# VHH binders against MLP-like protein 328 (MLP328): the designs that were tried, part 8

Target 1, 151 residues: MLP-like protein 328 (MLP328), of Arabidopsis thaliana (Mouse-ear cress) (q9zvf3)
Amino acid sequence: MATSGTYVTEVPLKGSAEKHYKRWRSENHLFPDAIGHHIQGVTIHDGEWDSHGAIKIWNYTCDGKPEVFKERREIDDENMAVTFRGLEGHVMEQLKVYDVIFQFIQKSPDDIICKITMIWEKQNDDMPEPSNYMKFVKSLAADMDDHVLKA
Below, E stands for the ipSAE of ESMFold2; O stands for the ipSAE of OpenDDE; V2 stands for 0.75 times the mean of E and O plus 0.25 times the DockQ between their complexes.

## First folded at step 4 (VHH)

Design K5 (from A05 with N31D S53W G54S S56D Y57S S59Y R98K Y101F F102Y G103I W105G; framework vhh_7pa5_2; at its last look DockQ between E and O 0.05; V2 from the best seeds 0.00; counts 0 for: pae E 8.8 > 2, placed apart)
Fold by ESMFold2, look of step 4:
Structure K5 (fold): chain B 151 residues (1-151), chain A 121 residues (1-121)
Amino acid sequence: as target 1 above (151 residues)
Amino acid sequence: QVQLVESGGGMVQPGGSLRLSCAASGFTFSDYAMSWVRRAPGKGPEWVSTISWSGDSTYYADSVKGRFTISRDNAKNTLYLQMNSLKPEDTALYYCAKDEFYISGYEFDYWGQGTQVTVSS
């Protein structure tokens, strides 16, 4: 019974790591049109779309339940990684630490890996491990792949 | 067809060491993160450790940090788990898993029988 931990997965994607990174770093306004069954809205609470330290609010559906999530983002252009640090939302009722890192790594000219790292700590021992949220964010990366390729 | 075959288990006294191996076939091993998962008698599955596709990043459950070391040899399509300072609570059936962090519908998928580790005096 871990009270905190780190989940890691890797999603094989196609195309350019830079284009995938740009989508997650700077173009979240495209998510509802691309994967609207997962993400119904993304809004800026503080800062700009492409600003390090910006705060954004996500409206999404996870396991058939509408939820909201507020995050502060950290941008690491050298590693093509963006971190969404959990501030508020339905997930924060379950977790007191919830940070999700998306890193895009070019393997060959047309093949990339999206490495997803989730750092978490439960609010209390009665809360489940957040495997459902890891499944959810993996699905976002996988389903966005086709839409980045079409751009 | 994806196939994962675990080996290297056995009986060992507390404080002992074992090295587990997982032979992989049926997919491009070097494209995927790999994990170890264990099932203690009468318990559900417990994540143990994960290693990135390149081997550059490793992650461990709190219960095994500092005692277990995950590694991989992409040329041999083999995943390893070095287990040191073994305790009775490490007794379990150990499985390797492709893409372990993806849990579809709360179901766990394993490709082999696992390898038994028993730590007892």
Scores: ipSAE 0.012, ipTM 0.369, lowest interface PAE 8.8, mean pLDDT 84
Fold by OpenDDE, look of step 4:
Structure K5 (fold): chain B 151 residues (1-151), chain A 121 residues (1-121)
Amino acid sequence: as target 1 above (151 residues)
Amino acid sequence: QVQLVESGGGMVQPGGSLRLSCAASGFTFSDYAMSWVRRAPGKGPEWVSTISWSGDSTYYADSVKGRFTISRDNAKNTLYLQMNSLKPEDTALYYCAKDEFYISGYEFDYWGQGTQVTVSS
């Protein structure tokens, strides 16, 4: 098994890349209401909301288990990309590196692609690959589509 | 303990219709997007369609768009695929997949034995 790797996926979504990017960049506070079965809470730990370098803490449910995730945010407005740099939390107990990048790309007037990149490194060789977390973040992107389309 | 059981397959002539069902158990069905995937003899898995957890959003492969309709009943833990205007190229084993959204170049995980769809004159 690999000790580190990079997962890449493209999730088809509807609408505009700008609206989806805005949701992930600047409207994280809406996530509990939009996809509450995945995300139950988000708070600012350090910095200001929607700022590059801000640290946020997420309460979420993955595979039926409540978990916590602390991340440092990176914002790339030019490429409509948001990066979550893993700092602490349940996933970081098994991973030394856990960086997730969401990039939104307009493909047609009504269709977009969410390109998700997950860079990971295990804490040690006994830890499992984080494929379940890749599925989780894909689900977040997909399920948010329903809410963004209604906005 | 996730279990997915596909049904509804059969043999039809070109232009015919079939309705597939997938009974889900062992997880909270309403929390997950669901997909249909098919595998033709000698070919790899092909993504067919995905429906969001709420059912509000649906996605289709270009090969089936306009002909197939994915739906779900969260109260019954059941996924459906209405297939109209069937073509010989639609002949395959059809599987339902949990917690999957379409990924380019990705092979889906499926839990059932699949249901055979054969389109032939």
Scores: ipSAE 0.251, ipTM 0.642, lowest interface PAE 2.2, mean pLDDT 91
ESMFold2 (binder alone), look of step 4: mean pLDDT 81; pTM 0.827

Design K6 (framework vhh_4orz_3; at its last look DockQ between E and O 0.71; V2 from the best seeds 0.00; counts 0 for: pae E 9.3 > 2)
Fold by ESMFold2, look of step 4:
Formats: sequence, C-alpha cells, structure tokens
Structure K6 (fold): chain B 151 residues (1-151), chain A 122 residues (1-122)
Amino acid sequence: as target 1 above (151 residues)
Amino acid sequence: EVQLVESGGGLVQAGGSLRLFCAASGFTFSDYAMAWLRQAPGKRREWVALISWGDSTDYADSVKDRFTISRDNAKNTVSLQMNSLKPEDTAIYFCAADDFYLSYTPSEYDYWGQGTQVTVSS
C-alpha cells in the first residue's frame, strides 16, 4: 500500500527540444489558445512568465471536472526541464506532495521525448493514487505538440 | 492471458556476472515500459532499472554502471545484465510492465512476473 511514489512517462514529440521547452518554461500564457479543452486559463500570481520561482494559477478541466491549481516553478535550463511544485488547488486536497517535472530531450534531429516525472504523496492512505493526474499531464504534452510546431 | 516469466537467476560469486531474461506474452510488448525490481529477505521491494517503450533507461544509484537493462521488441523480451555483483545484490528479481508510465513504486505496475532468485556469495 503505497502512500507516496514517483510516476515517469515519455511522450514522443516532433521538432526541437528547445522550442518545446520554451513553451513550457516561458510561454504558459499560450496554453488556453493552444489546448483550451484542457487549459482554460493561466495567470501570474507572482513573478514573470519566464522567471524561476514564479507562482502561477492554472484553471483546467480534468476528467470533465473544472479545477484550479497553484504552483511554484523551478527552471533548469541546463537539462531543459521545468518543475511545477504544487502549492494549492483541488489536487492538493488529495495530495500533500504533487511535483511535476517536464524535461525535453532531443532523441534525433526531428524527434523529441518529453519525459514527465510526477513525485507525489497522498494526504492519507484512503486517497487514490494520482493516475488520473498523470494521464492528464501526459495529454497536455501530447496535445501541445502541433501548436509548438506551428509557432 | 498476460504472462511475464523471468529466468537466468542462480548462484554466482562476488565480482561475477549474470544475465536475467524476462519473456512477455499476452499484450503488445512494444507499447509497454518494462522494469526490474528486487526484494531481499526481510526487506521492502525496491526498483532496480527501467526501460521505456522509447528505449530510454534509468537505474537505481546502487546498480548504476554495473547493470544494463535492454529490450528486444522482436522477441518480446527484456534483459538485465548484472556485472560486478556484490553480496548486497542477493534478492528475488521481478520483471514488471506498465502500459502508461514507469513507476518507482511497486504498486503501480500492471503486470508482474513470479521472480527469479539471484544469490551472490562472498
């Protein structure tokens, strides 16, 4: 009976790891236009769109249910990775730790992997493991692919 | 019926090498991430190595640079090459599969093998 754990998945994407990373690192304001069926809004609570340590609030739909999520981001340009550290929101009612790392890795000239790592801990043993949130974030990366290619 | 069948375990002296195999059937192997986990007597099961459906690999710190995970999608097999074995590597080794993601927790794999014993003598 796991009360905490780590999930990892890989999403195959096309094009440049740097362009995909830039979207997730610096351009979250484009998400509602690009993948609005998932993300209805992103607002800056503290900092800038592209600053390490910025706090942003996400309005999204997961499994047909509108939710809100507040995170502090960490930027790792050396590894092309951005971390969203969960602070508040619907997900934090189920989890006391919810950190999601998006890393963009060039595999070949035109093929990329987005490696998604989710570090989590349940609020209590009765809560479900967060597989629905892992499926959700995987779908965000997959659905953003075409929009990054067009930019 | 989904099956994962481990083989290649046995007794080996410290410093030696051993290669484990896991034969998979009953699912589309190339769509699954594969992992090896191990459980020593009286200890919790721990993650050892993973290989994604995209062939990216990751290893526990305790086995990094000594163990190599690989997969053969044509044969539906995953292998674990274990070099420079130590007595602390003694455990039952399990093959596991996940169709969505890799998990460092034992409870998140969709399919499990029965395990194969590896014993490293000093």
Scores: ipSAE 0.011, ipTM 0.291, lowest interface PAE 9.3, mean pLDDT 87
Fold by OpenDDE, look of step 4:
Structure K6 (fold): chain B 151 residues (1-151), chain A 122 residues (1-122)
Amino acid sequence: as target 1 above (151 residues)
Amino acid sequence: EVQLVESGGGLVQAGGSLRLFCAASGFTFSDYAMAWLRQAPGKRREWVALISWGDSTDYADSVKDRFTISRDNAKNTVSLQMNSLKPEDTAIYFCAADDFYLSYTPSEYDYWGQGTQVTVSS
């Protein structure tokens, strides 16, 4: 039973890494319409929508349960990577550290991968490992593919 | 039936090299992340090396720059080249597979081999 860890997964996607990165970097407001079964809402709490250091609040459904997540955004345009640093919310009741990094890498003219890194630390030893949240974020990346391609 | 079979273990002197192999069957190998883990006597099982389906790799600090993990999807195999071996590397080495993600947590892997003994003498 680990108290902390790092999950890493790669999600195969189609099209352009730039388009996918743009969606996650600057077009979060499109998420409820694109993948509404996962994301029901997103609002800016502090900062500008596409700015480094901005704080956003997400309404989402994980494992059939409505939840809220507050995060601070970090933007790395050089590596096409977006970091969600967990601040508050349902997941943070279980975890002291919850950082999720989405990186988009072009593999071929028509194929990319989304590399997802999840850094986590439990609030205490009685909390479960956040594998279900890793599955959740992986599904977000995968399901966004069709919407990005149609744009 | 899913099967992971390790080979290549044995006795080697400090500073020597070994190459471990893991042959996989019973699942779509190319869709899985693979890993090597090890367990020394009286110690907990620890991860050693990871490789994703996209060939991204990661290593424990204790083996970084000495060990190299690789995979051959055509042959359904994953390998671990171990150089500059130390007595501290003595352990049973396990091959493991996961269809979702790479993890430092042994309990997260879906499939396991029986393990192969690696012994490094002084």
Scores: ipSAE 0.021, ipTM 0.326, lowest interface PAE 5.5, mean pLDDT 92
ESMFold2 (binder alone), look of step 4: mean pLDDT 82; pTM 0.829

## First folded at step 6 (VHH; framework vhh_8k46_1)

Design L1 (from K2 with F101W E109Q; at its last look DockQ between E and O 0.02; V2 from the best seeds 0.00; counts 0 for: pae E 12.6 > 2, placed apart)
Fold by OpenDDE, look of step 6:
Structure L1 (fold): chain B 151 residues (1-151), chain A 123 residues (1-123)
Amino acid sequence: as target 1 above (151 residues)
Amino acid sequence: AVQLQASGGGFVQPGGSLRLSCAASGRTFSDYAMGWFRQAPGKEREFVSAISWSGDSTYYADSVKGRFTISRDNSKNTVYLQMNSLRAEDTATYYCAADDWYLSYTPSQYDYWGQGTQVTVSS
């Protein structure tokens, strides 16, 4: 079993890369209403909602289990990419490194791709690989599509 | 289930080139991310290259960047690995892998594997 790794996936979405990027960059407070079956809460611990370096705390449900995640946000407007740097929470009990990058790429006037990169390192060899979390974040991107389109 | 058949391996001198092919069974090839891995005797299986389902994203191990190129033809259900400027340290059994959810640098995450094809780089 690997002690570290990188997962990458592409999620096809509709509409504008800019709109999707804006949702993930600046409108995280809308997530509980948009995808409440995944996200139940999000709060600012430090910074502003759309600030680089902001720290946020998420309450979410992964595989039917309520969890908490604390992350530091990085913003890359040039590439329309946001990075969630894992700091604390349930997933960080298993992982030393847990970084998730969402990048939105316009492919056609009506189609985009969300490229998701997950960089991870286990706390120790006994911890499981975080494939379930990759599935989880992929589902977040996919399920947000309808809500972004309606905005 | 997907079956993978790799080919194109062989003997080559340092500086030479080889092109590996991996043909996949089924009708849903375009749903899979594809990867190439290699394993030398006494060493762990290591990531070589991967390509997303659409072909829009490609990834390479640092050791092969600039020398290897991964591509795919979804109409032929085939993924390719063009290997140029081969070195002795590239000698290994090369494996094609598929995953229907995401690609990874971690071999254990791939759902389907083909039989290995031997690549030997020697003078």
Scores: ipSAE 0.017, ipTM 0.333, lowest interface PAE 6.6, mean pLDDT 91
Fold by ESMFold2, look of step 6:
Structure L1 (fold): chain B 151 residues (1-151), chain A 123 residues (1-123)
Amino acid sequence: as target 1 above (151 residues)
Amino acid sequence: AVQLQASGGGFVQPGGSLRLSCAASGRTFSDYAMGWFRQAPGKEREFVSAISWSGDSTYYADSVKGRFTISRDNSKNTVYLQMNSLRAEDTATYYCAADDWYLSYTPSQYDYWGQGTQVTVSS
């Protein structure tokens, strides 16, 4: 079994890559109202909502279980990519590395792809691979689709 | 691959009830999250309801909350949608869907779809 690895998936979305990117980059406070069955709260711990290097705390439900997650974000506006770099939380009890990159790519005037890359490493060999967390973040991207303003 | 068969549609007067069933084949049914979606003529498919693989978590679109109930019986490989207090706006072809990933409200995420069953609320 692998002790570290990288998962990649592509989620087809509709509309503008810039508006989807802005939601994930700068507007996480809108997540509970949009997809509240997944995300119950997002709190700024350090920095601003739109700052590179900001630290945010997420309260969410993954496969029926409430969890908390603290991340530092890295912003790459040139590629419309934001990285949530795991710092603390329930997921970090299983993983010592958990970094999730959301990149938004315009394919046509009304069609985009969210490319999700998860870089991970287990805390130890007894921990499962994080496939459930990959399923979770894929679902977040897919379910946010209908809640992003169209141009 | 999983195969899905939706059934139980029909013609109903406003205020009536219907129960839809989605039967699945395959040894992996208990590994799937399941969803119900609907599509009215000329419109995109929209989310109706979803249920986790274990059945512990259920979700509903605001337009059906309090009127529709989703449930599952993993021993029979079947998901149900009880639809009460039906309205003209509920008229659509209803589809069940499955994904081996976490629940989604978005039709394009689901890899496996059943044939639709028509629900018509009129007269």
Scores: ipSAE 0.000, ipTM 0.146, lowest interface PAE 12.6, mean pLDDT 84
ESMFold2 (binder alone), look of step 6: mean pLDDT 78; pTM 0.786

Design L2 (from K2 with L103F E109Q; at its last look DockQ between E and O 0.77; V2 from the best seeds 0.00; counts 0 for: pae E 10.5 > 2)
Fold by ESMFold2, look of step 6:
Structure L2 (fold): chain B 151 residues (1-151), chain A 123 residues (1-123)
Amino acid sequence: as target 1 above (151 residues)
Amino acid sequence: AVQLQASGGGFVQPGGSLRLSCAASGRTFSDYAMGWFRQAPGKEREFVSAISWSGDSTYYADSVKGRFTISRDNSKNTVYLQMNSLRAEDTATYYCAADDFYFSYTPSQYDYWGQGTQVTVSS
């Protein structure tokens, strides 16, 4: 039905919004060790691990299928938000636009939320809406939670 | 699975107000994003409003911004839609929906739906 749209979800997490944000902003090299059943590798294509505008390549498994994703990131330290702007990969075969924003918000001393916003546009009307990718990124945030708490 | 029950519809004059309620039972309500959709005769179901699981983020279709307010009370497992300044164009069956993964503007992406409640705005 819709050719484009926006999905939003919130994931309850524990601990410090700053530590969770740092993991997603600057420490993607730790993802394979922490959540290796989802993320098998992250590689810098351009820039540094912690730089705005860096290009990174992700190797991941979604719904039992190995996939590759290349993104340029935008860093918003004021709001503790990082945006992955889709450039290339398996998901881009279905979508012209695939931007995912992870924002970390402190609710109380030990409780935070990760607000995930996915902005998308289909390649054509025959393509499915990207609900499977939204489920996937939600599970990444949820599964990373325990690994940030353990520092 | 979650069970949803929408209520609060009725007849109202243009410019009037109604408050819709969506009561949830079953699995944990606080884990769900909640939304309101509406369907006029001969039309597709369309997005009206949504609220995050915590209640901190709210979203509205452009056609209802400034007139409708969504809220939730997780202690009562209930979502509310306060509809003010109602217009003839707001006449529709209103549905509440839930999803445990995301909010969407597209109704086909929601797994859990309540029964509709009719809102009729007529002089």
Scores: ipSAE 0.005, ipTM 0.289, lowest interface PAE 10.5, mean pLDDT 84
Fold by OpenDDE, look of step 6:
Structure L2 (fold): chain B 151 residues (1-151), chain A 123 residues (1-123)
Amino acid sequence: as target 1 above (151 residues)
Amino acid sequence: AVQLQASGGGFVQPGGSLRLSCAASGRTFSDYAMGWFRQAPGKEREFVSAISWSGDSTYYADSVKGRFTISRDNSKNTVYLQMNSLRAEDTATYYCAADDFYFSYTPSQYDYWGQGTQVTVSS
């Protein structure tokens, strides 16, 4: 079993990359209402909702388990990419490094791809690989699609 | 289930080129990320290159960057690995892999594997 790694996936979405990017960049406060079965809460710990370097705390449900995640946000407007740097929380109990990057790429007038990159390192060899979290973040991107389209 | 058949291996001198092909069975080839791995005798299987389902993203091990190129033709259910400027250290059995969930540098994360094709670089 690997002690560290990188997962990458592409999620097909509809509409504009700009709208999806805006949702993930600046509108995280809408997540509980949009995808409440995944996200139950999000709060600012430090910074502003759309600020680079902001720290946010998420309450979410992964594999039927309520969890908490604290992350530092990085914003890349040039590439329409947002990075979640893991700081604390349930996932960080098993992972030393947990960085998730969402990048939105326009492919056609009505189609986009969300490229998700997950960089991870275990706390120790006894910890499991975070494949379940990759599935989770994929589902977040996919389920947000119809809500972005309605906006 | 997906079956993978790799071909194109052989003997080549240093500085030479080879092109590997991997043909996949089934009708859902475009749903899979495809990867190439290699294993030399006495060494662990290592990542060489991968391509996303759409072909939009490609990935390479540092040791092959600038020399190898991965591509795919979804209409032919085939992934390719163009290997240029081959070196002795590229000698290995090369394996094609597929996964419908995500790309990874870790072999154990891929669900489907083809039979290996031998690449030998020697003067």
Scores: ipSAE 0.159, ipTM 0.591, lowest interface PAE 2.7, mean pLDDT 92
ESMFold2 (binder alone), look of step 6: mean pLDDT 78; pTM 0.785

Design L3 (from K2 with A33R Y105W; at its last look DockQ between E and O 0.02; V2 from the best seeds 0.00; counts 0 for: pae E 15.4 > 2, unsure alone 60.5 < 65, placed apart)
Fold by ESMFold2, look of step 6:
Structure L3 (fold): chain B 151 residues (1-151), chain A 123 residues (1-123)
Amino acid sequence: as target 1 above (151 residues)
Amino acid sequence: AVQLQASGGGFVQPGGSLRLSCAASGRTFSDYRMGWFRQAPGKEREFVSAISWSGDSTYYADSVKGRFTISRDNSKNTVYLQMNSLRAEDTATYYCAADDFYLSWTPSEYDYWGQGTQVTVSS
């Protein structure tokens, strides 16, 4: 029934919130090597690689399908949050709004959470809710955990 | 909900072959993405292979790539794992799993699990 909404989930991770945040904020070039079954490539389209307002293109596999996603990023260093605001791509065929926020929060010296917020709106009432994309981004955070501790 | 039943395990010599089957019942099988996982005594479950709902995309752990082949027959509600060139380190209980969202390498992302079938590779 819902035509728009917000999904929120928390992924428990280990280590330092700053190191995890740096991976997502500045080190996207490491994603294909670390989690290449999900992410096959990330390229800069406009702006500087690690800058607020930069536009990047992601090549990824979701539900067995190769997809492309273009996003404008917002950097919030004070809250250790990066936002990927959807511009174009396969997901935008189904959604007119698709914004994903990854925020890294230190809970104890060795424990953090990645709070994932997805803001979405369907193109029309016939489109499914984007629960598959929420599960996908949750898996990205979970699978990256082991590879940040080795970086 | 879907109910899964894995079968086809057994004893085999190193270098031998086995074919595992995972039969599904309860809901339409074609709605589910399928995976195979394995667990040796005293170890955590680990990813082996996965297949998309259409069967067009297949994925393998590095340790089994080139030796194992996953396939599905939606008309029979069955996923298969052909295991060739078996090694002692392949000895484990093999589990099939299903999820109605997406392919994953992580056991915690799968909601539906079958009972395991034992594979033992030994002389």
Scores: ipSAE 0.000, ipTM 0.114, lowest interface PAE 15.4, mean pLDDT 83
Fold by OpenDDE, look of step 6:
Structure L3 (fold): chain B 151 residues (1-151), chain A 123 residues (1-123)
Amino acid sequence: as target 1 above (151 residues)
Amino acid sequence: AVQLQASGGGFVQPGGSLRLSCAASGRTFSDYRMGWFRQAPGKEREFVSAISWSGDSTYYADSVKGRFTISRDNSKNTVYLQMNSLRAEDTATYYCAADDFYLSWTPSEYDYWGQGTQVTVSS
């Protein structure tokens, strides 16, 4: 069993990479309304909604279980990438390192991909690998597509 | 399900080159992320390289960066590993792996594996 690792996936999406990036960069407060099945709440703990280094707290449902996640945000406008640095929460009880990067890349006039990178390290050898969380964040990117397109 | 068949291994002197190929069965090759792993005697299987479904993203272990190149031809259902500037420490059995969900540095996360092909670098 691995104690650490990196997951990478590409999620095909429609429309504009800029619009998707904007949603994840600056419009997190819209997430409960857009994908309430996954996200039930998000609050700013420190900073501003669209600020680099901001701390946010998320209430979400993963695998049918309500969880809480506290993260520090990093913004890379040049590459249209946002990074969620895990600080606290249910997932961080299992993982010492939990960093999720969403990068949006335009492939054609109407098609983009969301490249998701997940860097993780277990808290200890008894903890499970976080493949379920990779599935979860992938679903978030995919389900946000329709809502971004309608905006 | 997909079956993987690797080839291209052999004996080579230090500084030499080899090109590994892995052919996949089926019609859904482009749905899979592909990876190469290797295992030396007495060592754990380790990540070597991986490539996304489209080929747009490639990843390498630090030990092979600048020397190995992964590529794929979806029209031929094949993934390749060009290995240049080979070293003795590259000696291992190399395995091709496929996954339809994500790329991973962890072998256990790959659903499908091919038979190993032996690479021996020795003077």
Scores: ipSAE 0.012, ipTM 0.285, lowest interface PAE 8.7, mean pLDDT 92
ESMFold2 (binder alone), look of step 6: mean pLDDT 76; pTM 0.765

Design L4 (from K2 with R27F F101W L103F Y105W E109Q; at its last look DockQ between E and O 0.60; V2 from the best seeds 0.00; counts 0 for: pae E 9.5 > 2)
Fold by ESMFold2, look of step 6:
Structure L4 (fold): chain B 151 residues (1-151), chain A 123 residues (1-123)
Amino acid sequence: as target 1 above (151 residues)
Amino acid sequence: AVQLQASGGGFVQPGGSLRLSCAASGFTFSDYAMGWFRQAPGKEREFVSAISWSGDSTYYADSVKGRFTISRDNSKNTVYLQMNSLRAEDTATYYCAADDWYFSWTPSQYDYWGQGTQVTVSS
């Protein structure tokens, strides 16, 4: 039988929730320069960098293996949340559903958290749970922190 | 050694209340997310509630939202579950769990588990 679930983590970050949100919402073209050993490229397949419903293709390295991921994004400015809905890619060989929500929440004038929610469903019962992908996206958020502060 | 000790279960009538406690030792409690799960006889262990390491974020299964409240006291190394408006369907063994990376609605992702405490709701 197919198995599904939800993972959530929180990454403590510094600065402004709006600046962090802008990076993830609108400035993905900066990712290769900022965290290039994780992300080697981001390309617009459809829409614009800052468009709700845009489709983007990510070239990245996870667990030492280069992978490709195609997502449609949903933008929620009121909650400072961006959802990457999985369409195609190496991860979709294991998962029917792979949606990742990045939400930026201001805790104090200079402290924020990035709440990462991963909604997933396996292609079949023989596939592993996607804990490696959760660790990967947590690392992206943590490693981006310094580069957002310099913006 | 890491230990999680759940307590506070018992027998209650429908509409009643209970407060569960889970005392933790053997790790730095303030670095860990905490969760509550439950298991009725013959069923899979299911998610009830979770709380982030800081206490800033709380999460609830749809079946308990509005009735249960999770909280934590890092000075006492304890997580709590306040259960109000209890129903027969809430009858289960309740387990607390801890994870230092993240928390999940699925039990397999948690590193540490308590022994559980029985909650029985009947007319």
Scores: ipSAE 0.006, ipTM 0.342, lowest interface PAE 9.5, mean pLDDT 86
Fold by OpenDDE, look of step 6:
Structure L4 (fold): chain B 151 residues (1-151), chain A 123 residues (1-123)
Amino acid sequence: as target 1 above (151 residues)
Amino acid sequence: AVQLQASGGGFVQPGGSLRLSCAASGFTFSDYAMGWFRQAPGKEREFVSAISWSGDSTYYADSVKGRFTISRDNSKNTVYLQMNSLRAEDTATYYCAADDWYFSWTPSQYDYWGQGTQVTVSS
């Protein structure tokens, strides 16, 4: 079994890459209302909601279990990419490194791709690979689509 | 039934080139990332290259960067591996694999595997 790795997936979405990027960059406070079955809460711990380097705390449900995640945000407006650097939480009990990158790419006037990259390293060899978390974040991107389109 | 049929392997001198092809059937090809792996005698199977379902993203092992190029044609359900500037250390059995996303350096996570095609680089 691998002790570290990188997962990458591409999620097809509709509409504008800019609108999706804006949702993930600057409108995280809308997530509980938009995809409440995944995200139950998000709070700013340090910084501003849409600031580079901001620290946020998320309450979410993964595989039917309520969890908490603390992350430091990186913003790349040039590439329409946001990075969640894992700091603390349930997933970080298993992983020493947990970084998730969402990049939004316009493919046609009505279609975009969300490229998700997950960089991970186990806390130790006994920990499982975080494939379930990759499925989880993929579902977040997919389920947000309808809500972004209606906005 | 799912099938991945690789071809294009053979014998080549150092500095030579080969182009591998992998024809897929039995699943929705355009929904899957495709990858190439290789296994040399006495060594573990290792990642070589991968390409996303859309073709927009490509990845390479450090040992093949700048020499190998992965591509795909979804209309033909085929993934390709252009191998240039081949070296003796590239000698291995090459395998085509399919998955709904990338698992870098974790070949065991891929959903489907094809039969290997032998590549031998020798003077």
Scores: ipSAE 0.261, ipTM 0.660, lowest interface PAE 2.2, mean pLDDT 93
ESMFold2 (binder alone), look of step 6: mean pLDDT 80; pTM 0.788

